# VHH binders against q989t9: the designs that were tried, part 5

Target 1, 279 residues: q989t9
Amino acid sequence: TTRILGVVQLDQRRLTDDLAVLAKSNFSSEYSDFACGRWEFCMLRNQSGKQEEQRVVVHETPALATPLGQSLPYLNELLDNHFDRDSIRYARIIRISENACIIPHRDYLELEGKFIRVHLVLDTNEKCSNTEENNIFHMGRGEIWFLDASLPHSAGCFSPTPRLHLVVDIEGTRSLEEVAINVEQPSARNATVDTRKEWTDETLESVLGFSEIISEANYREIVAILAKLHFFHKVHCVDMYGWLKEICRRRGEPALIEKANSLERFYLIDRAAGEVMTY

## First folded at step 23 (VHH)

Design ab5
Fold by ESMFold2, fold request of step 27:
Structure ab5 (fold): chain B 279 residues (1-279), chain A 121 residues (1-121)
Amino acid sequence: as target 1 above (279 residues)
Amino acid sequence: QVQLQESGGGLVQPGGSLRLSCAASGFTFSQYWMSWVRQAPGEGREWVSAISNRGTYTYYADSVKGRFTIARDNVKNTLYLLMDSLKSDDTAVYYCARGYSYERTNYFDYWGQGTQVTVSS
């Protein structure tokens, strides 16, 4: 289950130096069909060590540093000191900024296998959250988390300050308890308090009112609005797909209805290797 | 207080065997990778072997591969090093250390006092 694996102490000066390099770097447009706003990533380690390799696949060899990864000495030390280098298959920076999220989705649908996906939190703030099914939680700075990415989930940053995570894909048959190395153990925790607003019939009616204006021209923007609501209301992260389908049904346009069904299939149920969603 | 206490060293002839033990206390032993590190007279410390939290993964320096076996008992909170086919250049003080990294030395936050292994004649 999704949980904290340990905590590391981050050297702020060295981190700031690496993040300054990263701020001038090109981030990938791969997987941009999952982005609702500025959700973006760049590869630090991958199968080939080549910067242009930007899609993940299940493979059996230790990851090699890309040119960008080689230019980030502190992040390389974090990878080498807190994970077993031979078990790393990919390492990426994921950056979310400017009131953005990744659309609720399941990972690994297009792969013949899974990773152990781990987050080391480099920079965050109280307006950043992860969600999983009907739960919301915050990954704190310096924490290493296992994320069960096969469950429906999302992540968002609703702040002008970017959220940055070092995301590491570990070989999928590794013992989860043996992934994080040289970490302090997390304290015992009380249950997470969910402070989101209760969902009401009034709010649902407002959302379904998009049926009056939805079109091909604004479809992606409306989807992005729907994708963010579960960060602020006590609903399941996938409820947006039901809302979108009902909005499109009320609008009565077959092309929009088909697109809504395609989105749900692609993000939650089944997608082919290399398939990209278009809006 | 974190404590690591080595034992089992001694004098042995070339080709002989020893088993080192390290008793751990003051922390949850099963949550940490553990290493053996040695220091020969007049030399720096040399990482020897590491074992993961639950013992699933083991690593060895090239100089000891095939001759040494690292193990742990998480019920007894004890780390072991079985040394076989000992050579004169294995003579060193052997330390139990908490941690492991690819750099092999940088993240050992606690160390034992060491146990002397001498391979002579």
Scores: ipSAE 0.339, ipTM 0.730, lowest interface PAE 4.0, mean pLDDT 91
Fold by OpenDDE, fold request of step 27:
Structure ab5 (fold): chain B 279 residues (1-279), chain A 121 residues (1-121)
Amino acid sequence: as target 1 above (279 residues)
Amino acid sequence: QVQLQESGGGLVQPGGSLRLSCAASGFTFSQYWMSWVRQAPGEGREWVSAISNRGTYTYYADSVKGRFTIARDNVKNTLYLLMDSLKSDDTAVYYCARGYSYERTNYFDYWGQGTQVTVSS
């Protein structure tokens, strides 16, 4: 289950230095089909150690540092101190910019095996959120989270300051208790109130009003709008696909309907290795 | 309007069993995680158990693990808590809450009025 594995005390000075390097670095667009806005990543450790290797695949060897990864001494130290090197299969920086999110999806659909996906939160604020099904929560700075990536989920940043997480994929045979090393126990947190708006019939009809204007030309923008709604409204993160299908149905264009079905399949049901969603 | 109404509380002897129910209305019940939270006299609220939207995932506080079972009926819009092997320390007002808990972090937005559970010889 999604949960905090531990907390690390981040050295802000050293972290700032590495973050400055990242700010000047090129981020990958390999998974841009998952992005609603500026959702980006860069590879720090992968199978080959080559910066050109940008896709996650199943493999059984310890990850090697990429050239970019080698240039980040503090992040390397964090990886070495808090994880077993031999267990790491991938390490990436995921950056979510202002008003961007990852489309609601499930992980590992294209993989034969599952990794243990862990987040170390490097830079965030109260306007950044994660969602899992119909639940919204916040990952705090310095916290290490296990993410149950088999459940539909999303993440978004709605602040001018980008969110940065170090995302580590660990080989799947490890126990969760052993994944994070040399960490502090998390403190008890007070109950967080879900401040999202209630979903009403009027809200639904407003959303379905997109059926009047949806086209091939604006399809991606409408999808992005729909993908962001669950951060501000009390709905399941997968509801966007239902809305999209209904919008397209009302529009009455078979090609748009087919596209909606394809999106739902790709992000939630199944996808082939190397498959990319284009629309 | 979101409404949660607990029932099934009462007086029981140590080692006894109770079944709590929570009737939900005013929202799509099957889309939300649900939880039980309790508050003992003079203490703060303590998360007890949570269940996912479709009931696939259930979670328990260490204090009740192995003794309590959370369940839901999405057709009846009802949440349940089966409490076995009750102890005096289980005495509390039990609340139904819309939301979930992950290791010491609670995310709730609606609560019921609560039902009193008293475990005493």
Scores: ipSAE 0.000, ipTM 0.228, lowest interface PAE 13.7, mean pLDDT 91
Fold by ESMFold2, fold request of step 27:
Structure ab5 (fold): chain B 279 residues (1-279), chain A 121 residues (1-121)
Amino acid sequence: as target 1 above (279 residues)
Amino acid sequence: QVQLQESGGGLVQPGGSLRLSCAASGFTFSQYWMSWVRQAPGEGREWVSAISNRGTYTYYADSVKGRFTIARDNVKNTLYLLMDSLKSDDTAVYYCARGYSYERTNYFDYWGQGTQVTVSS
């Protein structure tokens, strides 16, 4: 299950220097069909070492640094000394800016296999959250987390300061116990208190009221609104797809209904290699 | 609190064999990568070998590959280095260390006191 694997002591001066380079760097818009707002990444290590390789595929060789990755000495040190270099398949910086999230989804649907996906948390705050199924949690600075990305999940930032994680895809057959190296063992955490609002019939009817105004012109905006609700209400992260389908059913327009079914299929059920979602 | 104690060193002839042991206490041994590091007289420390938490992955410096074997016993909390075909260049103090870094020994947070291995006719 999704859990902390270890904690690292981050050298703040060296980290700040690398983050300043990243702040001036071009982030990729690849996978923008998963983004609600400014959810962005840049590739630090990949299969070819070429900066233009921005898609993740299952492969069996140690990842090679991209030109951007080569320019980040502290992040390279973190990768080389807290993970087994031979096990790394991809390394990316994922940045979530204010009021942005990645749409609830499952990973690996388009791949012939899976990764062990881990997050090393570089910069975050209390208004940044990860979700998985019905659960909400916070990954803290300096923590290395395993995330079971095959389960429905999401992540969002609701502060003016962006969230930055170093996300590492590790060869998928490795034991979780052997992923994090040179780490402090995590201390006991207090049980997470879920402070989200209870879901009510009134809130549901407000959401379903979008049926009165949903159209091709505002479809993506309505989807983005729905994608964020589970960060603030005690609902399953994928409940948005049921809401969208009911909204479109009540609207009665065949094209909108089919699009709702396509979104659910694409993000939760299956997608082909290279397939993108269009709204 | 964390304690690492090496044993098994001694004098051996070229071509001979030794087995080093490192007894670990004060931490959950099976949660950590472990390494052997050596220091020859007048030289800096040289990483020798590493083994992962469960022993699935083992790594060796080029200077010892094919001659040395790292092993661990997670029931006895003991790390081993099986040294075969010893050469005079292997003469050093051998340290047990917690951690692994293929380029740097500064990432090892705990060290034993060392055991002397001397390869001489």
Scores: ipSAE 0.373, ipTM 0.750, lowest interface PAE 3.7, mean pLDDT 91
Fold by OpenDDE, look of step 23:
Structure ab5 (fold): chain B 279 residues (1-279), chain A 121 residues (1-121)
Amino acid sequence: as target 1 above (279 residues)
Amino acid sequence: QVQLQESGGGLVQPGGSLRLSCAASGFTFSQYWMSWVRQAPGEGREWVSAISNRGTYTYYADSVKGRFTIARDNVKNTLYLLMDSLKSDDTAVYYCARGYSYERTNYFDYWGQGTQVTVSS
């Protein structure tokens, strides 16, 4: 299950220097189909070492540093110090900007679940959250997390300061106890208090009211609205897909209903290799 | 390992009723849409009904609307199909499937072995 693997004491000065470089760097548009708002990433290590390689695929070789990865000495050091180099398959910076999130989804559907996904939190704040199923929690700075990618989940940033995580994909046969090395054991921390609003029938009817206005022209915006609700309301992160389908059904447009079905399939059920969702 | 096992099929007279069950294991049942699909002899597979992960939304093929009811128990990890007013044309192997269908587009990734339903006088 999703959990903290360890804690790293980050050098703020060195980190700030690398973050400054990233702030001026180009982020990939790959996987933008998962973004609700400005959710972006850039490759630091991948299969070929080429910066233009942006897609994650199953492979068996140690990851190679991209030009961008090579230009970030502290982040490179963190990768070398806290992970087994031979086990790394990918390393990326994921940046979530203000009021953006990733659409609720399952990872690795197209990759046969052969990776272990780990997060090292570089820059975050109290207005950033992760969700898993019907749970909401916060990943703290310097913490290394194992993310159970098989469970529906999301992440969002609702502050002016973007959230940055170093996300590492590890070869899937590794033990979780061996994934993070040279780390401190997590100290006792307070669990994230769930301050989300109670979900009511009235709230549901309000949401379903989108059926009055939904169209192809505003479909993505409505999806984004629905995708964000579970950060503020006590609902399961996958409930948005049920809402979307019902909204489309009420609208009475078969094409919109089909789109809703396609979205749910793509994000939660299965994906073909290289498949991209457009809507 | 994902497993789906159907039960409850059998021989019934026209106008009769049956209740099918599908026992699910190897995955978080409450996270997935589920469907019933049937296949008559010599025919292709036909989507019958779908239900959302929490059972909030249900959908039916036109051929079974008003007669069949899909339901689920997420505590028991079980999918149900209540079949009333059965007709000879309902004779088929009924499969439990993880996923959903709409307008002849199917999104299924796992299937059970099926249970035979025969409607005959």
Scores: ipSAE 0.000, ipTM 0.220, lowest interface PAE 14.3, mean pLDDT 91

Design ab5
Fold by ESMFold2, fold request of step 27:
Structure ab5 (fold): chain B 279 residues (1-279), chain A 121 residues (1-121)
Amino acid sequence: as target 1 above (279 residues)
Amino acid sequence: QVQLQESGGGLVQPGGSLRLSCAASGFTFSQYWMSWVRQAPGEGREWVSAISNRGTYTYYADSVKGRFTIARDNVKNTLYLLMDSLKSDDTAVYYCARGYSYERTNYFDYWGQGTQVTVSS
């Protein structure tokens, strides 16, 4: 299950130096078909050590640092001190900014059990959330989390201040108990109350009103609006796909209906290695 | 290491049916899209059909749509092509290929040796 594996005390001075390098760095547009706004990443370690390798694929060798990764001494120390170097398959910075999210999706649809995905939270704020199915939660600064990416999930940052996570893909046969090294146990957390708004019939009909204006020209923007609603309303993160299908059904355009079915398939059901979604 | 082995070809009359099989080994079959590609004598290779890694989505060239059915068995690591209502124009060597083809990405990284299908009276 998705849970905290441990807590790291971050050295703010050294972190600030590395974050300054990242601020000048170009982030990848790979996987942009999952992005609803500025959800982006850069590779710090990968199979080849080449910066140009920006896709995650299955491989069995310890990850090598990219030129960008080599220029981030504190983040490298965090990776070496808190994870088994031989178990790392990828390490990335994922940045979400400017009221953005990653579309609700499942990972590893083609490749189950191949990675253990963990997050070390470098910089965050109270406007940043993760979601999983019908739950919403916050990953706090310095925490290392296991994310069960096989479940429908999303992440968003609804603040001008960016969210930055160090995301590490660990060889998938390892025990979770041995993944995070040299960590402190997390303090007891208060039970969070879900403060999102109740979902009402009037809100649903407002959303379905997009049927009056949806077209190929604005399809991606409407999808992005739908993808964000579950951060603010008590609904399941995948409910957006049902809303999109009904919007397109009411519009009556066969091409839009087929596109809605294709999005649901791609993000939730089945996708091939190397396949990308085209809106 | 990666091996694809086709079987089930032969001589049939127009209107007949054949079932082609492709045995896969040396890779995790259920993680890859698979395709059938054919080559008629003296011609280039023509993509015929593709199936997603879980079998949920199937695609067909217009020339075979409605007559051919692609399937896979991820337990037996086998790809199939059921060919019905065969025409003389279907005469070709049929190859099993590992890869994705959606529109213009018609490149595949591994191929079988091929199986001959001949439709004649």
Scores: ipSAE 0.000, ipTM 0.128, lowest interface PAE 17.6, mean pLDDT 86
Fold by OpenDDE, fold request of step 27:
Parts: sequence; structure tokens; C-alpha cells
Structure ab5 (fold): chain B 279 residues (1-279), chain A 121 residues (1-121)
Amino acid sequence: as target 1 above (279 residues)
Amino acid sequence: QVQLQESGGGLVQPGGSLRLSCAASGFTFSQYWMSWVRQAPGEGREWVSAISNRGTYTYYADSVKGRFTIARDNVKNTLYLLMDSLKSDDTAVYYCARGYSYERTNYFDYWGQGTQVTVSS
């Protein structure tokens, strides 16, 4: 299950230098179909070592540093110090900007779950959260987390300062015990901080009220609104898809209904290799 | 071609000190963990110490902890081992190795030829 694997004592000065470089770097527009707001990433290590390779695919070779990756000495050191180089398949910086999140989804549907996804938290604050199913928790700075990609999950940032994680995809046959190396054992802490509001029938009816206004023109915006609700309300992260379906049903437009079904399928059930969701 | 060359070994009396050096070439030195490993006559190789890419992390075997200090100069592409309070049991060939040891597993891919350290009265 999703858990902390270890803790790294980050050098803030050195980290700041690398983060400054990243702040001036171009982030990828790939997987923008997962973004609700400014959810972005940049590739540090991939299969070919080429910066233009931005899609994640199943492969069996150790990841190669991209030009951007090579220009980040501290992050590169972190990768080499705390992970087995031969096990790394991808390394990316994921940046979530203010009031943005990733749409609730399951990972690796198109990759058959052959990777182990771990996060090294570089820059975060108390207004950043991760969700898994109906649980909300905070990944702390310097912590290395294993993310159970098989479970529906999301992440959001609701502060002016963006959240930055180093996300490393590890070869799937590795044991979790050996994934993170040269790390400190995590201290016992409660990562779950649930201050969300109770979900009520009135809230539901308010949400379903979108049926009065939903259209092709505002569909993505409404989806984004729905995707963010579970960060502030005690609901399962996948509930947004049920709401969306009901909203569209009430609207009575077949095309919108089909889109809702398609979204649920794409994000939660299965994706084809290279498939991109447009809506 | 990756090359590691040790130096600084010799004969020293118990309680004495030595400084070993390892000159590295053929790779980006600052991107790799480095280690010292020793082998006494008739014994297997024993991990001694490791240092991270930029020296942030240092690790020592229990047998040398408090006596040995590992360091590196990434500008000079050189690894060092400062050995103080030497004991007869420290007598061995000392090897510079690219890589690290973790949880009794060794992750070394290149070795030097070694330098002899003899501690004797």
C-alpha cells in the first residue's frame, strides 16, 4: 500500500539552485489531458535520453539523463544516491501550481502496472495534498513515498507556491525495501490530515445543478471543478465521475453522456498505449 | 575508459596514520558514489567506507568507524581515505571502487589495482 519508504535530508541551498533552473525550464504539455489547471512535468531521465521523449512507455533499460536532467546536479545526485540507477526507468519533475490538481485516476493502465512509482518530495506546503480513494494525506518534504498506482488517486496544490515532486518510475520486479537506498527511517507520523467537510445531500444537489448549464463549451471547466471537490469534501475521489454522469443524464444530451462515460473509462478503467483524452 | 588508481599505502607502526588517494578518470567523477574496500591476506574483501557523489553522505564499517575518514575532491577527481589510529588488523590491500555498499550488498562496477597498507611494529 501507499507508504513512506524513507526520508532524505535535503540540502536546501543546493536544492534551491536546481529549483531555480527548473523554474526557468520548459515543462511538457504531454498528459495535459490529466491536468485540472496547471499540472505539468518535465523529463529528467527517460529511455532514450532525448528531451523530446516525453511519453512514458514500458521498457527494460536503465533510464538515461536528458539534457535538462544533466543540468541539475543536486537532483541528479539525489537520483544516484537514493535509487539504483539500473532500476530507474523514468524520472520526472511534477509541478502542481496554485489551485491545480491531477484528475482522479489510476496509473499505468496502459503500462500493465510494470513500474513502481515513487515520489521524492522536493517542495511542498500544508496546502498541498494527495488523495487515495476516500483518504487524504500529505507527503512531506524529503520523504520518499511509494504510490500504489492501482488505486484511484489525485494530488492538488492550493497555495500560491507550487508543489514539486521528483517522481521516479522503477522497474516493477524490485522489492519496495530495496527501492530507496541511503535513506533514514521515517519517524512515526500521521500523514492523514482530514479536515474536509462532510458531504451532504444538499451539496450533492448543488453539484448536480450543473445539469442546467453544462455544455460542450464548459465541459472541461466543470470537470475540473468536480475533480477538486474531494480535496475539500469527504468523498471518494472517483465520485466525480458519478456526478458527471448524472449531470449529463439530467441535461439529456447524448453526446455529453457519452463523454462522461468515456472519461470514466479512460481515467479509471483502461487506456490504450498512446491514448489521449480530448474533451 | 574508467580508471581508478590508488596510492599512499605503505608500512606504518600501530597507532600511526596514513592517507590514501585514488585518482579517477574516464567518467564524471562527481556523479558516482565511491568506496574503499580492503582485502587482508587469506580473507575476503571487506567494505570499509563509502561517500556519496558530492560528499553529502559518508558511511563506515564498524571496524573503522571513528578512525577513518573518507573524503573526495570532485575538482581533482580524487577520492581519499584518512586512516588514523591504525591497528595490525588494518593490514590489507586497499582498493578504490566506484559504487557503494548498502545493506550488505555491494554495488561496485569498477576497481583500482589496490595499494598495500601494512601496520606492524
Scores: ipSAE 0.000, ipTM 0.233, lowest interface PAE 12.3, mean pLDDT 91
Fold by OpenDDE, look of step 25:
Structure ab5 (fold): chain B 279 residues (1-279), chain A 121 residues (1-121)
Amino acid sequence: as target 1 above (279 residues)
Amino acid sequence: QVQLQESGGGLVQPGGSLRLSCAASGFTFSQYWMSWVRQAPGEGREWVSAISNRGTYTYYADSVKGRFTIARDNVKNTLYLLMDSLKSDDTAVYYCARGYSYERTNYFDYWGQGTQVTVSS
């Protein structure tokens, strides 16, 4: 289950320096099909050490620093101090901009092997959230989290300041207790208070009202709206797909219905290697 | 190798109850949605119920809503189906399946051998 593995005391000055470099760097849109809004990433460590390698694949070698990764001394130090270098397969910066989120999904569906996905939170605020199934929670600055990528989940930023996480993919056979090293144990944390609105029949009807207007031209926008609702309403993150299917069903256009089915499949059930969702 | 093994089927009278179990092995059980699917003689396979990884989400076919309860124990790698108020129309071979059905769309990749449930007076 998703949980905190430890806490790191971040040097704000050094971090700021590295973040400044990142702010001027090119981010990849390789996984833009998972984005609702501006969701980006850049590779710091990957299989080849080449900056152009953007896709995550199963491999058995320790990750190599990309040119960008090499230019970030503090982030490199964090990686070296708090993770086993030999176990790292990928390290990326994930940036979620204002009012953006990742469409609710499961990870690694296209991969035969599994990684242990870990987040080190670099820059965040109270308007950034993660979801897992019907749970919403906040990953705090300096915290290292294991993300159970097998469960439907999402992440969103609803503030002007982007959220930045260092996401580390670890070789999957490692023990979770050994993944993060030289970390402090988390203090007793106050549980995240779920401040989301209760889901009502009226809300549902409003959502299903999209059936009156949904088309090929606005399909992505509607999907994005649906994907964001569970951050503010007490619903399961996967409910958006049911809504979408019902919306399309009511609209009565077979192509839109098929699209809804394809999206659900792609994000939650099954992806082919290298498959990209377009709609 | 992925294995699913159903148990708990049998003969029961209308209005009776039955509990099915499915023992899973060969994969990380907690990483997958699970479902029950049934097939009556001469009929196609019908999705019955689905449950999410942690059991947070449960779904039921209209035909069994209010009567059946799906559950799972991820420590025991076991899927359950509690069947109450059984009807003759519930007679079928019940299969455990890895995957889920949502809004009549089915996503399954592995099946058990099935267990016979017969509801008869």
Scores: ipSAE 0.012, ipTM 0.308, lowest interface PAE 8.4, mean pLDDT 91
Fold by ESMFold2, look of step 25:
Structure ab5 (fold): chain B 279 residues (1-279), chain A 121 residues (1-121)
Amino acid sequence: as target 1 above (279 residues)
Amino acid sequence: QVQLQESGGGLVQPGGSLRLSCAASGFTFSQYWMSWVRQAPGEGREWVSAISNRGTYTYYADSVKGRFTIARDNVKNTLYLLMDSLKSDDTAVYYCARGYSYERTNYFDYWGQGTQVTVSS
């Protein structure tokens, strides 16, 4: 289950130096079909050590640093000090810029196996959230979280400054209790309060009103609007797919209806290795 | 409050064996990776071995691999280093330390006082 594994003390000055390098770095577009706005990543460690390798695949060898990863001494130190180097399969920076999210999805549908996915939170604020099914939560600065990425989930940033996480894929059969090293134990937390708005029939009917204007020209923008609603309303993160299908059904255009079904299949149900969603 | 106390050092002939122990208190021992680190006279500290929280994963420096065995007992809150086939190069003060880090020792937050191991003909 998705939870905190430990807390690390971040050296802010050294972190700031590495973040300045990242601010000038090229981020990957490989998974841009998952992005609603500027959700981006760059590889710090991967199977080959080559910067051009941007796809995540299941493999059994310790990850090698890319040229970008080699140029980030503090982030390399964090990886070497807080994880077992031999267990790392990928390490990436994921950056979410203002008013962006990753579309609600499940990971690993196109892979023959699984990783243990963990997040070390580098820079965040109170307007950044993760979601999983019906739940919303905040991963705090310096926390290392295990994410059960096989469940439907999303992440978003709704502030002027980007959210940055160091995301590490660990060999999938490792003991979860033995992933984080040199960490402080997490403090007790108060019960989480979900402050999102209640979902109403009036709000639903407003959303379904997109049927009046949806077209091929604005499809991606409407999908992005739908993908963000669950961050602000008490609904399941995948409810957007039901809304999109009903919007397209009311519109009555067969091509749009087929796109809606294809989106749901691709993000939630099944996708092939290398398959890209275009909409 | 956190305390690590090594024992079991001593004088031994080349080819001999020793078992080092480290008694831990003041923290939840089973939640932490633990290491052995040694320091020969006039030298820097050299990481020797590490063991994960539950004991599932063990690691050894190349200089001791095959001769030393790290173990832990999470019921007794005790870390062990079983040293066999000792040689003169193994002479050092051996420290129990909380943590593990690839190629670094500056991320260990608590250290024992050390126990002397001397291998002499």
Scores: ipSAE 0.409, ipTM 0.776, lowest interface PAE 3.5, mean pLDDT 90

